# Miniprotein binders against q56419, part 55

Target 1, 326 residues: q56419
Amino acid sequence: MEGRTLEEVQEEVFKRHGVLVPKKELEDLAKALEEAGLLLTEKVEARLKEEEEKLKRERPMRLAGLSYPEGEREARAFLEAFRASYPGEGEEARVLLMPHLEPSRVPEVYGAALAALEKTPPPERIYLVGVAHRPLKEKAAALPVPFQTPFGPALPDLPALQALDALLPFELFNTPLAFREEHSLELPLFFLKGRFPEARVLPLLVARRSPELGEALKVVLRDFPGLLVLAVDLSHVGPRFGDTPLTRTLAEEARRRDLGFLERLAEGEPEAALAFLGANPTRIDGVEVVASLLPLLRERKGKVLAHRLDLEAPTLSAVGAGTLVL
Below, E stands for the ipSAE of ESMFold2; O stands for the ipSAE of OpenDDE; V2 stands for 0.75 times the mean of E and O plus 0.25 times the DockQ between their complexes.

## First folded at step 7 (miniprotein)

Design Z4
Fold by ESMFold2-Fast, scan of step 7:
Order: structure tokens, then C-alpha cells, then sequence
Structure Z4 (fold): chain B 326 residues (1-326), chain A 107 residues (1-107)
């Protein structure tokens, strides 16, 4: 597999499946690809360069017609159906934690997020922090271009992004290709743009914990106030994620871990939330985001509006999703 | 109501027959359980009783699996799981999920 690393294999798996695969499965896949003699063709490399150049101008929709309707009228009806799926009322959010998995799998969780947005005054900008499913050159990255949605383009907040870049010890606008197929930004953005059509966006990805990102964001938010959104999924359990087939006991453990994590965040105790997960390997992709944003989460009390563990019968696996307002 | 008493009676008898059919492996008993469960399903749907609908679909899937109709068993178990997840019916979620696991394992 000359010119192939585990990092490149992970990018290829993400491109085909849209999810982060456990290390053991990546190692097994890397061996299979090496045995097959599979290499990126010149045509694939040329297409990736072409896509990178397009990303300098705009980020097109990738999931329109798949995860949400392409047309504005159909997209509006689709969004309102999610709001209707949640019977409760929302709470005003200064910080919103919402999922990024396929919305149709947890409609009531996205409905809870919409209920919170309904109670929240329209922000001038949204700091949208997702999880990198492709390797980044640095611990975090941003893409300073319009993101297309069925409700029109979500415009970047260029002054706020430049202010953030200036405070970081690394280049913020790194790894543009990581944004080409990134559902942790695209799916939450669909809902956020539908509710706040005039808000500008800072689309941010976290690959590994970056305390310097949280410190820099605390400074930028003083000059450029806005809504902070953590777009993270919770527990990942079952064979798809390198675990044994899901049982009721394993699902109850996953729900306990999810709720214990969210409840501690709701008490304004993000360090306690991280400590609750202990020394056990994390199967919550939001851990690196929370660990990066500690200065923004401390002493903010709030409420868990919804939580679900979505069962994926074909893979005998599950993914946790929740909505938390702070 | 009269319909409420009828569905409860059908479910009680259907469950007795289902458990007897599963224990004995007798296909005639399983077919009779299915007949009663199908009648209960019709009443649950007419009443808009999604909880009983999910329960009945899961039990029908189990009976069909035992009779060897794996394709229909999978279809009904998936539908039971969908309704149970939407309504938060924990017992049906696990019953349907366990059956779907057996269907995948035996494949």
C-alpha cells in the first residue's frame, strides 16, 4: 500500500461509509487493501484536486435528496415535521448541544433542538462545532466559504473567523477537503439555517482536544457574540463500532453513560462530565469537542431536553443522541 | 369498552397459544396463535392503539420465525421496532431487536 497510511485509509472509509471506524477494523481494512494492492488512481487524485479548488469558493450540499429535501418548500415541511415530533417546549439556549447523525433516526431529538431554537433570540452568528470524520492537519479547522442549504447559502462570518485564526497557534483554515463530505456540520446546519436564515456561521471541526481553541473562542465571543452549537453524537455501541452485538445490558450502560455525561454538562460541570466517563475508552465522539471548549461550558446551568439510543438492527449496533441547552 | 375487552381477551388467548406453540414446536398451534394475533392487530389499528399494535407485530414476527417464514418475520419485527422506538415501549424494543439478531445470525 505505497503512499497509504492508516490516516488515509480512515479518510477512504469515511468517504464510503460516512463514519469513524474503530482502530481494529481500520487495521483489518488496511491489511485487506494492502493485500489487494489497491492504490488511489491518477483520476481519483485529479478529482480530489478539482474538488479542493471548488471548496475555495463554496461548499455545495452533499446530502440534499438523501438526508433532507433539496427544494425549499419540501425542506421547510420536513423541518416542521421534526419540530412536531417533539411534544415539549424548548428553553432559551446560549449553548446548544445537538446530534449530527441521520435526522430520520432520532426525529424527536432534532425536534427538541428546534424547540430550543424557537425560544432563542435570533443570533447574528452561530459557532457551529462539529467532529472531524477525516484527518485534519491540525487539531481543529474551519472553512471560510458559503455553505449551501435548501434555505439559501449560510454565509461565513469572515471577521470572526479571522479574529479566531489570529489567536490560534496553528493555521485555522487547514484541510479544506475534510469539509467536502462532513455530515457533522451539514446536518445541524440544515436545521440552524432553517430557523435563523440571517445568521452567519463559523463552521468548525475538532479532530483532537484543543484547549487553545476554547481559550481563543472565549476571547472571540466577547467581540463577536453568538450562539455556540456543539454538534456531537453520544455513545457508539455494537459490532459496527468494534463492540459485541448489542444486548439490553449494553444498551442500558450506554444510556447511563450518555445521560450521566449530559446531566453533568447541564450542571455547568464539564470536567465532572469528562471524569464521569472515566479511564474507559470513549465511545462518545463529543468528548474531544467538550474537552476543547471547557472555558465556554463551565458554570452554565441548563437542561437535557431529549435523549435517545437509536438501534440499528442491520448492524446490531446503536448510536446515542441528545439535545442539551445551557 | 366492548372493543377494549375483546382485544384483551384475544391477546390473552393468543399469548397462551403462542407460548404453547413455541414450547411444543406444533405448527397448528402457532397458526391458531397467528390467526388471533391478526384479529387483535386489526382491532389495535382501528383503535389507534400503537402500543398494542407494536406488541402484536412483535409476537406475529416471533410466530412466523418459528414457522420458517423468515422474510415476513423480519418485516414485521422491523415494523414493531419502529413503532416501539417512536412510542418508547422498552419491552417490545428488546423483543424485536433480539429476534432481528437471531435472523441475522442464522442468515
Amino acid sequence: as target 1 above (326 residues)
Amino acid sequence: TEEERRIEFLLERAFELLWEGLDSGNPEILKEAIRLLEEALKIARELGDHEREAIVLAKLAEALYELGDKEKAKELAEKALEIAKEKGIEEVIWEAFELLYELERRG
Scores: ipSAE 0.014, ipTM 0.471, lowest interface PAE 7.2, mean pLDDT 86

Design Z5
Fold by ESMFold2-Fast, scan of step 7:
Structure Z5 (fold): chain B 326 residues (1-326), chain A 107 residues (1-107)
Amino acid sequence: as target 1 above (326 residues)
Amino acid sequence: TEEERRIEILLWEAMDLLEIGYESGNPEILKEAIRLLEEALKIARELGDHDREAYVLAELAMALLELGDKEKAKELAEKALEIAKEKGIEEVIWKAFELLYELEKLG
């Protein structure tokens, strides 16, 4: 309750409801709530401990029936519909950048990713790198358990995960609870598992720049070759993200910033891509992922297959999404 | 009781979906969270659990504001504040005040 004073609470009640609450009553209330808060905190901690224990065995689907169909037949039809939304041909990918935004908002962008996967030989394993939306104890983390999907469980590549852990200066399996609710892994995994049902996965989250992760992955990929997937969204603009309401000018600036970033990555110049963002004020989600993976992105030329800035009219906000093959 | 266990599971699931819905921008996830919160609200009222009732009303108000239903959001935030003041639920009092402030700022 660190941001509110009793005087501010008293003034707000008076302004909204015409009632002046005596300071003594607010003080007595605060005391009682502090004691009740301890009990609520203990109950929440017990629940989180139970959930952490479950995550030692498997990671269940959380978005099935909401962002994608729960049944395998319906899920297959869903994938085909998304593929059909992109009229172009894909390109073979060694590295794939794809979004983790709600798929129905940018179907042609996910369709472009599916097109690229169709032209890519089935990998033995997928290095799936998402963005941590919850705090991690370290700069990055992984969860070495099966991830459930409508196409069956995506099995962890335990030898590759152990090799990666051995090369890092921190414990890789450090924050299981961060994976309980993580759409930056779950949404791309749905598409990847549907296309490559036999591939094992390394589910990785990045919270902060970790150059040691990129160096370690470069080594592990030599012994355990596979497809590298960066599951990142692009510009986040508008009131939903703490900005002013979106205008046509701001939207155009966000589109230029997204495309400038992607095109520099496609030229094999990830440092130039990051510098471009610093010179232009629109924020891109996933910067910390790209900054961590520099050794894997340098001198790899490729192609931007799709880009969209999805406008959310009710909130006057937008999120950019793109598909890039390297 | 079984009812107490049921409402806790509903609230836990609803809070997880709210976080995902706000972060991903998926209105269908927010609608599903609202559905779970409405079920939890019914159980809280049947149990006479005013603490859970106030909490759920505040969460519903925030989710409805995110979906653009300002009028219903204001109504539920005001109800949450009334219950929270009577029962001394400080965290809900401050959350309801913040929601009412945002609602005035939006028009």
Scores: ipSAE 0.000, ipTM 0.392, lowest interface PAE 11.7, mean pLDDT 83

Design Z6
Fold by ESMFold2-Fast, scan of step 7:
Parts: C-alpha cells; structure tokens; sequence
Structure Z6 (fold): chain B 326 residues (1-326), chain A 107 residues (1-107)
C-alpha cells in the first residue's frame, strides 16, 4: 500500500489470488496493521527505557558461561591457564594494547597481556578504551556504573569520569544502551579485573576519531594517574569481512600491516602508524582509537609481545590480535 | 541538529526491532523495522547525510533478505557500497561487501 490506492491493492489481490476483497475489509486491515505497528514500537521503546534505567545501576555480565567461566574459582583457573599459554616474560606497561577478540581463539596473545600486567604495579584506576559496535550519539561515550565480573564488580572511578566529562565538548554519558552488549570492554575487563581487583575503571567507547578525547584524557591522567588500555583488534580479512577468501598472500599482507602498525606505535610514532595503514585495506579496527589518543601515545617507546592472525576456517576469514606495551 | 538526533533515535529503535525480528523470524516485527528505516532514510537524504543514508540502506537490505526479497536486498546493498566508495565511508564499504558476499553465498 505504499502510495497505492485501496482499489489498486484490491485489483492486485484479485489478480494474484482470484478473490475480490471488499474495500472496507482492506481499510480495516490497513488500520489494524498500523495500530499493531504502533503498539510494537511503543512496547520496544518501553523495553529500551526499562533497560536504560537498569543500566543506571550496573552493567551485568553477558558473556559469562560463553567466553569465560561464570564462577570465581573457575574464572581464576581460566585466567591462569591463559597466562601459561604465553612462554615469555612480560614488560611493565604504562599503556597496554590488547585484543577484544574471543580469548580462546588467541590464548597466547591474552597470555602476553597477562604477563605484562604481572610486571606492572597495581594501578589505582584503569582507563579502558574499547571500540563501539553499536552507534553512539557522540564520537565517544562512557558508562559510570559497576561492571559485573566473576571477580566481583569493577567499580567506576566517578571523580575521574566527571573530570573527563567536564573537559569534553560533548556529554560523555550519552549512550548507555551501547554498553548493554559490548565485548570490546567486557572481554579485556575480565582479565584486568582478575589481575587488579582493587582498581577502579573508566569504561570508554570510541565510535569515530575524537582528538578532543585524547587531549582531555591527557589532562585527566595528570590528576588521576592510571593504566591506559587500548582494547582493539587488528586486521579483519576474508569473506566474513567483505573480502576474498583467505589466501597465503592475503594472510601475509594482514600480518605485515598488523606488525608494521604495532612496531610504529612501539617506536612512539602513532602518526606514522596511521600513515603506514593508508586506507586501512585490511580493516584494523584500532585506527579510530589510536587517532583519538595521539597525545597519549607520542614518544612512548615499548615492545610488541605477541601477534597472531587467527583463522576462522569455516568462513576462510581471519582476525589479527596483538599485545603491545608502551 | 534535531533531525540528526531523530535519525539516531529511529536507527537505534529500528536496529533493536531488526535484531528481535531476525531472532524470532516474525515478519511483522521485520516490517516495522523496515518502516522505521524508511523514515530514517528519507530524513538522511533530506539532510544530505550520506553516512546515515548508506548505513540505513544496509540495514534495509538485511531486513528484506530475511523477508525473502534477495533481489531488492542486493540492489540496496550495492547502492550503499556506491555511496560509501564515493564518499570514502570506510566502515560501510566493508559491511556492504560482507553483506553482498553473504547474499551470493547463502542465497
């Protein structure tokens, strides 16, 4: 009925089904469908408002029992198994880049992150910067509530979050619902909370490049020192990501671009890291986060501890993951 | 602007309905998601918001594919890709290519 008269709809039904439906019945049906649509929209809006209200109190676990164990004892054993998957020693981190990919796919990479955390003095707070997988009303957002984990709730650093909000040209707490299901925060947080149970957190999402976020964070970190964590994945290649099936050449190109990006960050040259990627043809999702945090990454030298390109054989696709300490 | 905020609100609601419709397979929920996406598309075009236009076209393509209209889904995904390439909207380029590959492979 999109711009069509009821008579045209009646004619089409007759042509296709051999039935002449009275105009009044078509009018009543159209009205009932419109009313049902309005009721469904109202119901969904009410549900979203209810979920948003619940998010004002806490952020529940979504991936417990799927990506990590729900029970504290089992979660602790799981975390230690990941540490054991990395044969090397860590380095102290002031800035840590780690993945948010499913942990079981790249255990050595998460193990390297745990090794770095083992060498790092416990921070009073963690600035956890992930990638938004749902639209945000602004370029970045935060949710100032406890995030549940198997190790107890990760408490928000409210004074630091308020200081950050005051320095930004947009409302920081702008899209609570985007945090309802966000693995780029939940998965790294599991490991961070397991190692630093007393640390408060600033859970931050970046959707688009926000240089103002990096400038504001530089100021806030001076008054509220803590560990900066960039929770980002690297190359995304293959059919699942709009590319051709994974070949040896494509896999080598993805590894080359991942490592070139990380190595330039390790030299304290984040602008060079971004320039190296150019148009980002292998779809490294850390680009917007790094571009937002430039002032915090310049002139910080460090080390790439691990890198893997994980093959998803059923789709002939792969995702890169790495651990970098600065 | 007010229109930009309204688009974001419509898209968030439409995305939620699309997710629910895909999970349940309920065509009435999918059709309501399409209705909201078509409203958002009209506003995006009036504002010259090519990024939102391309995003909406992709979501419409996915909803139509679930309703069994593979041909229209492919047309809309191809249009989203054209806009994204012309305007340099990187995220939409790979999402459109992924959807087009899935449409060819799974349909």
Amino acid sequence: as target 1 above (326 residues)
Amino acid sequence: TEEERRIDELLFLAYELLDEGLESGNPEILKEAIRLLEEALKIARELGDHEREAEVLLELAEALWELGDKEKAKELAEKALEIAKEKGIEEVIWEALELLYELERLG
Scores: ipSAE 0.000, ipTM 0.209, lowest interface PAE 19.3, mean pLDDT 84

Design Z7 (at its last look DockQ between E and O 0.01; V2 from the best seeds 0.00; counts 0 for: pae E 9.7 > 1.5, placed apart)
Fold by OpenDDE base, look of step 8:
Structure Z7 (fold): chain B 326 residues (1-326), chain A 107 residues (1-107)
Amino acid sequence: as target 1 above (326 residues)
Amino acid sequence: TEEERRFEELFWRAIELLYEGLESGNPEILKEAIRLFEEALKIARELGDHEREAAVLAYLAEAYLELGDKEKAKEYAEKALEIAKEKGIEEVIWKAFELLYELERLG
């Protein structure tokens, strides 16, 4: 603690973790912390460094055998079952908004995404834009390595990634460790790779709105055309997210916000979609992604194919998921 | 030692599963994380490693909180805090306080 006041530490903890620790507890903590903190940190840092070096080569599956099957044959059966869960037909997508929530929670929403992909000509490349649930060094990041899937590796489009990096005012290839466990890419990628095995991928994460990203991607897409995929969830409501247990009123508000957001996007009015959410009291996950990609979403008309607000019964919380094509 | 190696393998895999469970909301992932943490906890206790013990207890608290088991979350957070205070483990003290505060906020 050399040079920081207890107040500064309290403020930092509050900012980082949303917890206000009483000063007295911080004082007791500060005394305890001086002796033990060094050894665990060094081991963690060494392990993180090793994992970072591995991520320079490939991103392994983390959710295989848990969220989806590890074996290719079983994975194909999984895809077919999810497609079957959506009774409708899809539409051709130039932009696909799809969830990254646990697939078993919202099977018909993923099924709708698969239906859209059935009507979409195989792209040369997929711009997969997920949500960073971990801090990034910059507003956005990319990992230019193969992502493992049951269908084989999803290979990066290095030329397109380099073109994107060259147009950004920050280093795109930052925070590789944020990709290690990021499900917002892994789960959608399973479905995308299963449908388009030959497509190259640009795995992107957004932590904070980056208008620069949208403008840069608009230029890159001209020379490197492909499918844009927004891997985002919608409302997050209930105790897990700081609300009261889910009620009819809270669920109706979450659905209203989710659908109002998606419908405005479907009308080609992404700014109106963001404005509709205001302070985002139901915590729509995809706000920063949409805010970053405004240039790519403007004036594109599309259709909402599916929506679900899924209850997590143990926590009396719910998460919204949707599928939108543009 | 082989025991330390096994602990690290279990612990890191459990952390991975915890974060994935937190993000995905899949309770089965969280349960698997808890299983691995419980095995790691056993090893830490057998080794007499209070630092590792406290760390695992804090992560168990987080996992149970995410599963909606506030009672177990509180129990593990309090145990983590107790050991961490006694042994001066800063990171665990902070994590345990955060968890206890969140538990209090959630009622």
Scores: ipSAE 0.020, ipTM 0.371, lowest interface PAE 6.6, mean pLDDT 87
Fold by ESMFold2, look of step 8:
Structure Z7 (fold): chain B 326 residues (1-326), chain A 107 residues (1-107)
Amino acid sequence: as target 1 above (326 residues)
Amino acid sequence: TEEERRFEELFWRAIELLYEGLESGNPEILKEAIRLFEEALKIARELGDHEREAAVLAYLAEAYLELGDKEKAKEYAEKALEIAKEKGIEEVIWKAFELLYELERLG
């Protein structure tokens, strides 16, 4: 009965089966199917509410055994292997831009982030800003709970989160379910927690640019100093993202846009970095995060440590990842 | 030195046979190119020369594609791409990627 009239269903049943079913019986069947659909909806809603309540207490690992090892000893060895993938030295970071792409795809880019962390004094807290891959009720959100890692729980900095919430024109703690499978926080956190096991975390997501978030964070960082991490990917090109098949020309353009964006950020010119991208034709993932955090990026000079545009063989597409210290 | 000279002789000859096989449409010439590429591959691996290894794998993938062995062509192209991405060998990256695109198109 999907959008069909009862007369249409009656006629089709007669054509197929030679039986004229009275309209009353079809009405009863339609009502029963509607009620069954409502019961299934209630079951799904109850399950989602249960999951949401669990997320108000802790955020479990979702990618252990898939993207990184579950056991602590293996996880530490994994961390050191990634550092070894980057042969260079890092620089001290007050702001770190790093990817959230699958680590095995860009090992030296994560290795560069680890090299930067080696040069960075252990912070009291990490402002971890990722990209929401599920809708948020507001422009940005946080989840003020422990995030589980193979290195133990990453504890939330509740005073800093509460101060941030108080400064925003919207409720910061607004969409727990959006964090359930959010890899843009989980993957960078593995590396950050492994290097800074005692740092507390502010796990933040941006869905849409929020100048209010950047202004509020500027204030909060004065009283609660820490490491600001932009956990963002760069260009997304090829058929998986709505383009023609990846060519050398499209890949060259994506690499040029990735590096031009990063280099302008490294000059302390985040507005120029955004302007360079224009309409963002290669879909650099980090634009909404950078646009939110302009007050924290202006006049802060630094260095691009690594970049890769990684080709996805099965989809004939590519994703860019980079490491920038400011 | 002797092993490197042997590799170059096999590799150059195999490439010549590959193009001759492609132009003639003669599968026996393609099979001979494959035999030489496989011998060159063994030498590249013994030398620990990942750049030579990746290049040979990419040519093997092309030869198998033209023979119609899609499974082997895909296997070799994926191996070539993996090594080339790790070592930053852009010419091999693009050769392998183009072959994988052709294989997906042929369904």
Scores: ipSAE 0.010, ipTM 0.470, lowest interface PAE 9.7, mean pLDDT 89
Fold by ESMFold2-Fast, scan of step 7:
Structure Z7 (fold): chain B 326 residues (1-326), chain A 107 residues (1-107)
Amino acid sequence: as target 1 above (326 residues)
Amino acid sequence: TEEERRFEELFWRAIELLYEGLESGNPEILKEAIRLFEEALKIARELGDHEREAAVLAYLAEAYLELGDKEKAKEYAEKALEIAKEKGIEEVIWKAFELLYELERLG
């Protein structure tokens, strides 16, 4: 199958069946499968169409039991533990930047986001803007269905989504399958739904810079006020992300880059934040989101509540995570 | 913590020396990397940090493989794999598997 490596196949088999298959055996199997690829392709196409139909009704949990507890009681205790990991009080947010990195790796950063949500009046709706980790047909997309959580379904704000769709030069609901497995929405949504169980959501993904999305959102937010959440990670450095192995010097540079970016956003200067990143702005997960949302971020001052660079020893890599209120 | 800071100092220096040793083939640099990884391993174990423990064990296996000590390389790779499987550390499972595969290839 196109787009797959033998390493990815080995990981998938191990993850699903708990078996490590030797590379040579997988190479032999891959050759046999390639020779029978027409039959496999037809079955895969049928499966994808079935999954797409399911997504017209709801978006099920994918990370329950893995990144957060499946049961409501356990999920509530989990949320409280994250809040407790941050010693500060937080501040009211009209715009919240929070991570979508695995929560257990940066609990104090998610705790800071929870602290900000405690100080924030319950919004009628949340504009949740994440990063597409799978291709979209357009620069951005949304999925107008209930998203399941341990705290009950997060209901879509259909009138606001329709208003947004009407203002865009492309179909907003263009790639349902991209939402099937998307942690940049699922992980922040767990925390947002736990704090604001009655808020409706606009689940949005950005794949590439879309100034037209930011312009449209500025109009929609005027008519449909709500909390804007940018669910973005910061620096992505090291071999896991196609980079050289992380050193102490490179880690310090990544921390400086993250904080300089966040501090400029906190001053209401998003263009300055993008410029500060210099030659390698794409190393920060949130660059395309911030570049798309410029009209909503200008002249809005705030505060950086938390930042961590999570060092991943097995891969000599790191991901930056931060909480910013505007 | 002070222990976490000490782990990071040892770990990053050991990684630097490991890749310098792998690129140059200099056994004295590899031996120095091993010494620092062994110190880092003690700290990871004291902290109960299974991810860091498994990672250090995998890097020790890689260093010993380059030195030609296949028996120690296998021992460390198998220990890394055991912890990684038990704790679901996929990256170390893969790394340990690659090292064990290379050991099998070499004979």
Scores: ipSAE 0.086, ipTM 0.585, lowest interface PAE 4.9, mean pLDDT 86
ESMFold2 (binder alone), look of step 8: mean pLDDT 85; pTM 0.845

Design Z8
Fold by ESMFold2-Fast, scan of step 7:
Structure Z8 (fold): chain B 326 residues (1-326), chain A 107 residues (1-107)
Amino acid sequence: as target 1 above (326 residues)
Amino acid sequence: TEEERRFELLFYEAWDLLEEGLDSGNPEILKEAIRLFEEALKIARELGDHEREALVLAYLAEAYLELGDKEKAKEYAEKALEIAKEKGIEEVIWEAFELLYELERLG
């Protein structure tokens, strides 16, 4: 009712339609609208509860037919096309940093990640650490269910997830709904499952820096060795991210910060990488993940295989993406 | 090569005409610049020289924008940006991106 009184509504109806609506009829209408609002709220609550219950059993594909093909054969050809887009050879990875940006925007960067995976012995499990794009009840979360892909379900490593949960000062499986629409896990997982179909997965999201997560993971990796994947994007600049329209100078700054960050990580100096960024003025979303995983990144040297700052002309914005092997 | 020499002659003449056309707003000079850039584009493509191809495409976009052909300007700018991004040609990336931004602003 837009905060109007019954008398004001009655007067407007008279002016518009030349009919006096009895106060009782207006009261009945207001009650019906209020009851409809309550029913709508109940429908929303029931829907969310239904989605949450479904997520206790499996995580369905959300981006199939949009960011990657739905069919297995088409998905395989798509993945191989990305590998072909990178002209170089990969390096073996024990830790892989790769993007979660829309793959078609940075095909060479995903191609570099695929090249690294080709040089990497198949792991028994993948620790896939992405960035939460929705609020979590705690600093980090995991979802211990099969994640559907065009290559079949990526099965959770339940013993490793339970070992991790036991070491953390908070409930690891705390926000199932945050995983319903999470591209920072779904997009890298497409490529990882295509290359390592037998590997089990620990799907992890970081919302805020959690040093306790890194400490716990260091312990769990000793008993459950596997490939650590940091699925993060780099600089986010321009109006889409609350910034001024992208200028050449701002893009050069973003590129400088992306590469300086990655190069210091490649030297095994993650604290130096964080210090280099300072206040993180170009909004590298990998900062919270790197800050959480310090014990796993120190003294581990590697190589930056690819970097690109992808320009988005309609929004005058850009997102940085890179592939780093450690 | 002989093809590289032909490219350079066409490209620099077209560039000179483009600057004169932009300064004067004379459509006949702009059209002649476009004609020469299109000939240079064919040679760059035959040579497989992606850097020269992207550069010529960006100048064609600028010439068409000044001529008022927004559709052609957008087509050439998008192609210039695509090649420049793929090959890491920074100067062309910014030229093409700025042209695309102006085209979006104009409608």
Scores: ipSAE 0.000, ipTM 0.288, lowest interface PAE 11.0, mean pLDDT 86

Design Z9
Fold by ESMFold2-Fast, scan of step 7:
Parts: sequence; C-alpha cells; structure tokens
Structure Z9 (fold): chain B 326 residues (1-326), chain A 107 residues (1-107)
Amino acid sequence: as target 1 above (326 residues)
Amino acid sequence: TEEERRFEYLFELAMELLWDGLESGNPEILKEAIRLFEEALKIARELGDHEREAWVLAYLAEAYLELGDKEKAKEYAEKALEIAKEKGIEEVIFKALELLYELERLG
C-alpha cells in the first residue's frame, strides 16, 4: 500500500491505546511532517517503483534454503519425505484446505495434503487463496506473474485472472508489493507445484471478508474449472497469541475447536463452522478466507485427513494445522 | 541472501506478536515481540540495511510504549526518525512522529 491515510493512523492509535485520537491532532501531526520537510524523496519513490516493476515480471522465492530446499533434486526428496510422514491414502480433492505455517513443524499435515493431491486428477489450474499478512488496497488481491519455485516457475492463468477481475467491483491487481513477501502463498505453492508442475495458478490474497470474491470465483470456476486451495492455519493459543500459558486442558480445547470447525466444513456447512467459532472463541487466521468463499464451500461434503496442534514449548504456545478435502 | 530471508522470517513473526500484543495489552506477548525485533535489528545492522533497521526501531518503540517503558520508547523512536529522515522513508517518519507525539501526550 502507499502511505497511510489519516483514518488508518487514527484506527491504529485507537487499537494501540483504546482511545480515538481527534482528527485535529492527526492533522497537526501531518502538518508537523510538512513543516519538518519530511516529503517522500525521489530516492524512496524510485525504490518503490523499482520493486513494483520487478514484480511485473516475476515473484522470486523468499523462503528457499529456509523452509524448503533451493535445488530441484533436494526439493523433490524433501517433498517425498513429507508424503512419507503421513500413513494414510488421501482422498480426491475438489477443494483442499491446507496450512501455510512452517512445514517442518507439521510434516504429517502437509503429507496428508500431498496424499490428497496424489488421489486428485491433475488440474489445469489451481486457485490458491492465502491470507494477506500485509495491507491490501482492497479486500483481496492477485498478482498475475510467474512465481518461482525449485520445480520451475508456477505460471499465472491470465485468462482466468482477467475473467475474475472483470466480475469484481474493484481492481484485482491492486497491491503488487503485498506479494513480495507472502508465505501463505509461497509455502503451499511449493507442494502444489511439486505435484502438479503443469498447472497454472491464480495466486489470491484475502485481507478482509469479501463476499463478492466468493461470488465471482463461483462464476469463474464454471468457465475455468480447477482445484480450489485454501491456505489457512487454525487455532493460535498461548502467551504468544494473547492467551494464557498452554496447559493440557487448553491444548485439548484447541484441538476440539479446530476439529469442530473442520468437521462442520466437511459436512458442507461453512456458516455452521463460523458460528461454532463464534460460540467457542479462538484466533484462527483463515476465518476471513472461509467467510469470503462461502458460495464455494456450501453443500460440499468431504473429510478431515489430518490435524495437529503444533506445540512451541519455549513460549507455551501452539498453532493448529489441518488438511481438509471437500 | 540467507540473512535477508532470515530477517523477513523474524520480522514477520515479530509483527504478528506486536499486533496481538497491542490488541490484547498482554505484556508477555509484547516482550516476545521485542525479543524477535532485537534479533531482526541485529541482522539488519549486520547487513547495513538502514531501511529495515529504521522499521525495526520504530516497532520496538511502539512495543515499549505499550509496555509503559517511555524512556526506551522515546530512544528507539528518535533513532528510527533520524535514520528515516536520512533515507526518506515516509512511513517510518510518520510512525516515529506518531509515537513521539503519543509520548508527549502521556507525559
């Protein structure tokens, strides 16, 4: 996004201090910026334009050598080791929910996703929906460029992306810089490209609930059929996430909460899944993705293949991860 | 580089914790965010990346302000502002001045 608006600064201060800062005080701050001669320099503008221009050509790997191997041979061995960590057979997926946290923490969950992909006919395209970890100018965004992977570039499905853009009330390609560093797309894409090297991709980010995105995607999927992938993590519990230190009881509650959510999705009842979370409060970063895609999740029955609550002992915290096939 | 990718990892984790700490007011989450930002700051300085350094300093100031450590918050905000002015990083200039304004209001 470009510089913050006055309203965005006010909202941030409200969240930080629980008190709204009067517009006049924010205007005085803006005046102080002008009086101090703190204008955006040509150098800063040039750097932002350079980064944005680079993203018009390709999206480079950021997590190679950290979360997955950089070399193709090592990457394939890594992927097969993850598949081997899951003892099950998998099931065919029309919709796949998988995590985007560090793969080494939940290898069985990624292995379950790989098992599902193994049972799934190769799609011509993958609709990969992740969570925006940086602000977007609109509720959702896409980046229509090749995404680099150790298995070669994942090419964008330009006709499908253009069809989607045409149906939305906002510009789909609105925040290229948000994609520069986005693990919720990069980590799932590593596994998806490894299994379906010929599939084109629609890399989509959701920042806030967008019902119009779900409605538009339902239309586009009829004309451009493909695999829908929701890259979302589940419960975030413990001190690291604004909660009390993790106990056995709290961990079991988090597991039940995650499974209750996933099982309701597996019954084709996404509204019931969201209501269940509302009745059983927890922090799940994928809720806005599910809420945006309701039209694509209703009346689709499936199966929860794996679930794990990954325990971070140093902080007495945990993150839930699951694989769901619909 | 490897160090740049490690910076991005630590910085993103610290940002998630900072946001959660600011929303909840939980001091333990804020302290963990500070610890991760301090690790990220070391990497930014080793890389000579003044832009990343300025951002980390601004977020350290915000975390310390929420914890009530006004002295450290001011120190980090002033440092962030100094670097941001030299490099013309508009968002960090705005953030640092916002924090300094809040510190003045709090006394």
Scores: ipSAE 0.000, ipTM 0.183, lowest interface PAE 17.0, mean pLDDT 81

